# VHH binders against FERM and PDZ domain-containing protein 2 (FRMPD2), part 14

Target 1, 301 residues: FERM and PDZ domain-containing protein 2 (FRMPD2), of Homo sapiens (Human) (q68dx3r342to642)
Amino acid sequence: RDLCVVLLNGQHLEVKCDVESTVGAVFNAVTSFANLEELTYFGLAYMKSKEFFFLDSETRLCKIAPEGWREQPQKTSMNTFTLFLRIKFFVSHYGLLQHSLTRHQFYLQLRKDILEERLYCNEEILLQLGVLALQAEFGNYPKEQVESKPYFHVEDYIPASLIERMTALRVQVEVSEMHRLSSALWGEDAELKFLRVTQQLPEYGVLVHQVFSEKRRPEEEMALGICAKGVIVYEVKNNSRIAMLRFQWRETGKISTYQKKFTITSSVTGKKHTFVTDSAKTSKYLLDLCSAQHGFNAQMG

## First folded at step 19 (VHH; from ac6 with E108A)

Design ad5
Fold by ESMFold2, last read:
Structure ad5 (fold): chain B 301 residues (1-301), chain A 124 residues (1-124)
Amino acid sequence: as target 1 above (301 residues)
Amino acid sequence: EVQLLESGGGLVQPGGSLRLSCAASGFTFSSYGMSWVRQAPGKGPEWVSGIDTEGGSTYYARSVEGRFTISRDNSKNTLYLQMNSLRAEDTAVYYCARGGSETYYIDAGYFEHRGQGTLVTVSS
């Protein structure tokens, strides 16, 4: 049997496995192929509704595979079984990462999350990050091409929403000018500066999941951002999210779930904050994710 | 007013079994979901298992699923935990508590136990 694992460099890796294989077995094979040594930051996830859900290593692949995957190992699957190698735990500073390849993976995911508008920042920072990605790939502005056509496609470096707002032509000009004026950087040095900029963003390392308000009918769309520092509560309107509350772990007494409900109890105020998820499985996932992120924060320092 | 009396703990070898009991008084037992919560030496409380008011739905922490079974007898105001295939990491004081919700305790003060607990020690 076959499944596809999407790597952060964009490579689609076909992994052959038995029906009894676990997520952990695939994870080990994929990380070995990618020559990753600092494995604790990474996990395998599936995508549901533009959100990544990380899988436990002991989970059997047949339990999560699409229908038909188990029955037809030599034909192309009628339903493609795809998992993603993603970063689950984000360090507070890239200097905590021991290997250059690990820092490169952080760069790749953060760049992709910016482009896919999973990680938001203002227009000036978006342009700066685009230039840093250009520098990582091309180095200095190509002075020898002054009379030549554009040396990059804007959609590879700048999110679609900003291109729509500024126009492709204006983005091309602005990014080129910023690249021309930038200090000489290339390769890993540009990637490190990219990491420095993204580490300062409010949503750096925040894993966002849709939830709903318990208090309104129809239920108001909200989101929970779960990260090493704690939990962020967002109100969501028109595909835009606004942080309403923040709970650092030291400000949190306990987190509880019951059926579709997920409840945070503040240790500062004693107040309970309850959200509704789409299933009991999602509620338990969010509680487990909070537990994992809290534990990571303690280990980090 | 609320009283919870845990019993059934002891010293067992790895792979062994124990059955814990919790006698409840001072409240209408059948109106509350119930949980078992354990606390290993020097560690914070860890939710282990929960059960609804009627006993129809049971919930387990991953660390114990498949090995532990929660049950209740509302006619006797008693909560039970059958523990099988015990491991060294199951060593803890076990408490029963009102409320059936799975809970992750960040601040240990948010676990309000009413009984003394019952010590389970799993050691070669």
Scores: ipSAE 0.676, ipTM 0.856, lowest interface PAE 0.7, mean pLDDT 88
Fold by ESMFold2 at other seeds, fold request of step 21:
Structure ad5 (fold): chain B 301 residues (1-301), chain A 124 residues (1-124)
Amino acid sequence: as target 1 above (301 residues)
Amino acid sequence: EVQLLESGGGLVQPGGSLRLSCAASGFTFSSYGMSWVRQAPGKGPEWVSGIDTEGGSTYYARSVEGRFTISRDNSKNTLYLQMNSLRAEDTAVYYCARGGSETYYIDAGYFEHRGQGTLVTVSS
């Protein structure tokens, strides 16, 4: 059988495996192919409703494969079983990463998350990050550039929402001018500055998942942001999210799940905060993600 | 006065089995979901298993799934944990508790146990 693993550089790897193969076996094959050594930050995830869900290494592929994957040994459509190599654990400072290949993967994911608007920041920072990505790929402003001819596609560096607000023409001109006036950075040096900027963002390293209020009101769509520091509760309106509550691990007594309910008990107030997920499986996933992030935070300390 | 009395612990070899019991009194047992929570020496509490009020739904921590079975007998006000294929890492004091929800304890003080617990030691 075949499955596709999408790497952060955009490569699609075909991995041949059998029905008894585990996620861990695929992870080892993919990371070995990519020559990655600092593996503890990474995991394999599947995408559901525009959210990534990380898989345990012991999970058998047949348990998560699309219908029919087990039954068709001669032909497996690569369009039907796709996993993603993603960063699950974000270090507080890129200097904790020992290898340049690891820092490059962090850069690639953060750049993708900015472009796909999973990681929010203001317009000035978005433009700055776009220029840094240009510098990483092209180095300094091209000397042979004809001023009116673009040397990059705006969509590859700036999120669609900003392009809509400024227009593609204005973005092209502004990013080009900023690139022309920027310092002499290229390759890894530009990527490191990109990492330096992004690691200071409020949503750096935050894994966001949709939840709902216990009352099940349509206008009260919510999200949980789970990260090394704790849990953030967001209210979601008009495709934007606003942080409403924050629970650092030391401010949290316990986290509980029952069926579709996910409950955080504050050790500061004693209050219980309950959210509803789409399934018991999702509630358990979020509990396990909290446990993993809490453990990672202790390891970083 | 709520009372929970755990029993059935002991010394067992790896791969062995034990059955724990929890005798409940002082409250309407059938009105509460129940859990087993364990605490290894020097470690925080770890939720092990939970069961609803009627026994129709059971839940397990990943570390014990497939090896442990929770059950209850509401006519005897008793909660059970059948532990099979025991491993050294299962060594702990086991407590029963009211509430069936899977729980991750960040602060150990948020586990309120009423009984003394029953010690399970898995050692060759």
Scores: ipSAE 0.663, ipTM 0.849, lowest interface PAE 0.7, mean pLDDT 88

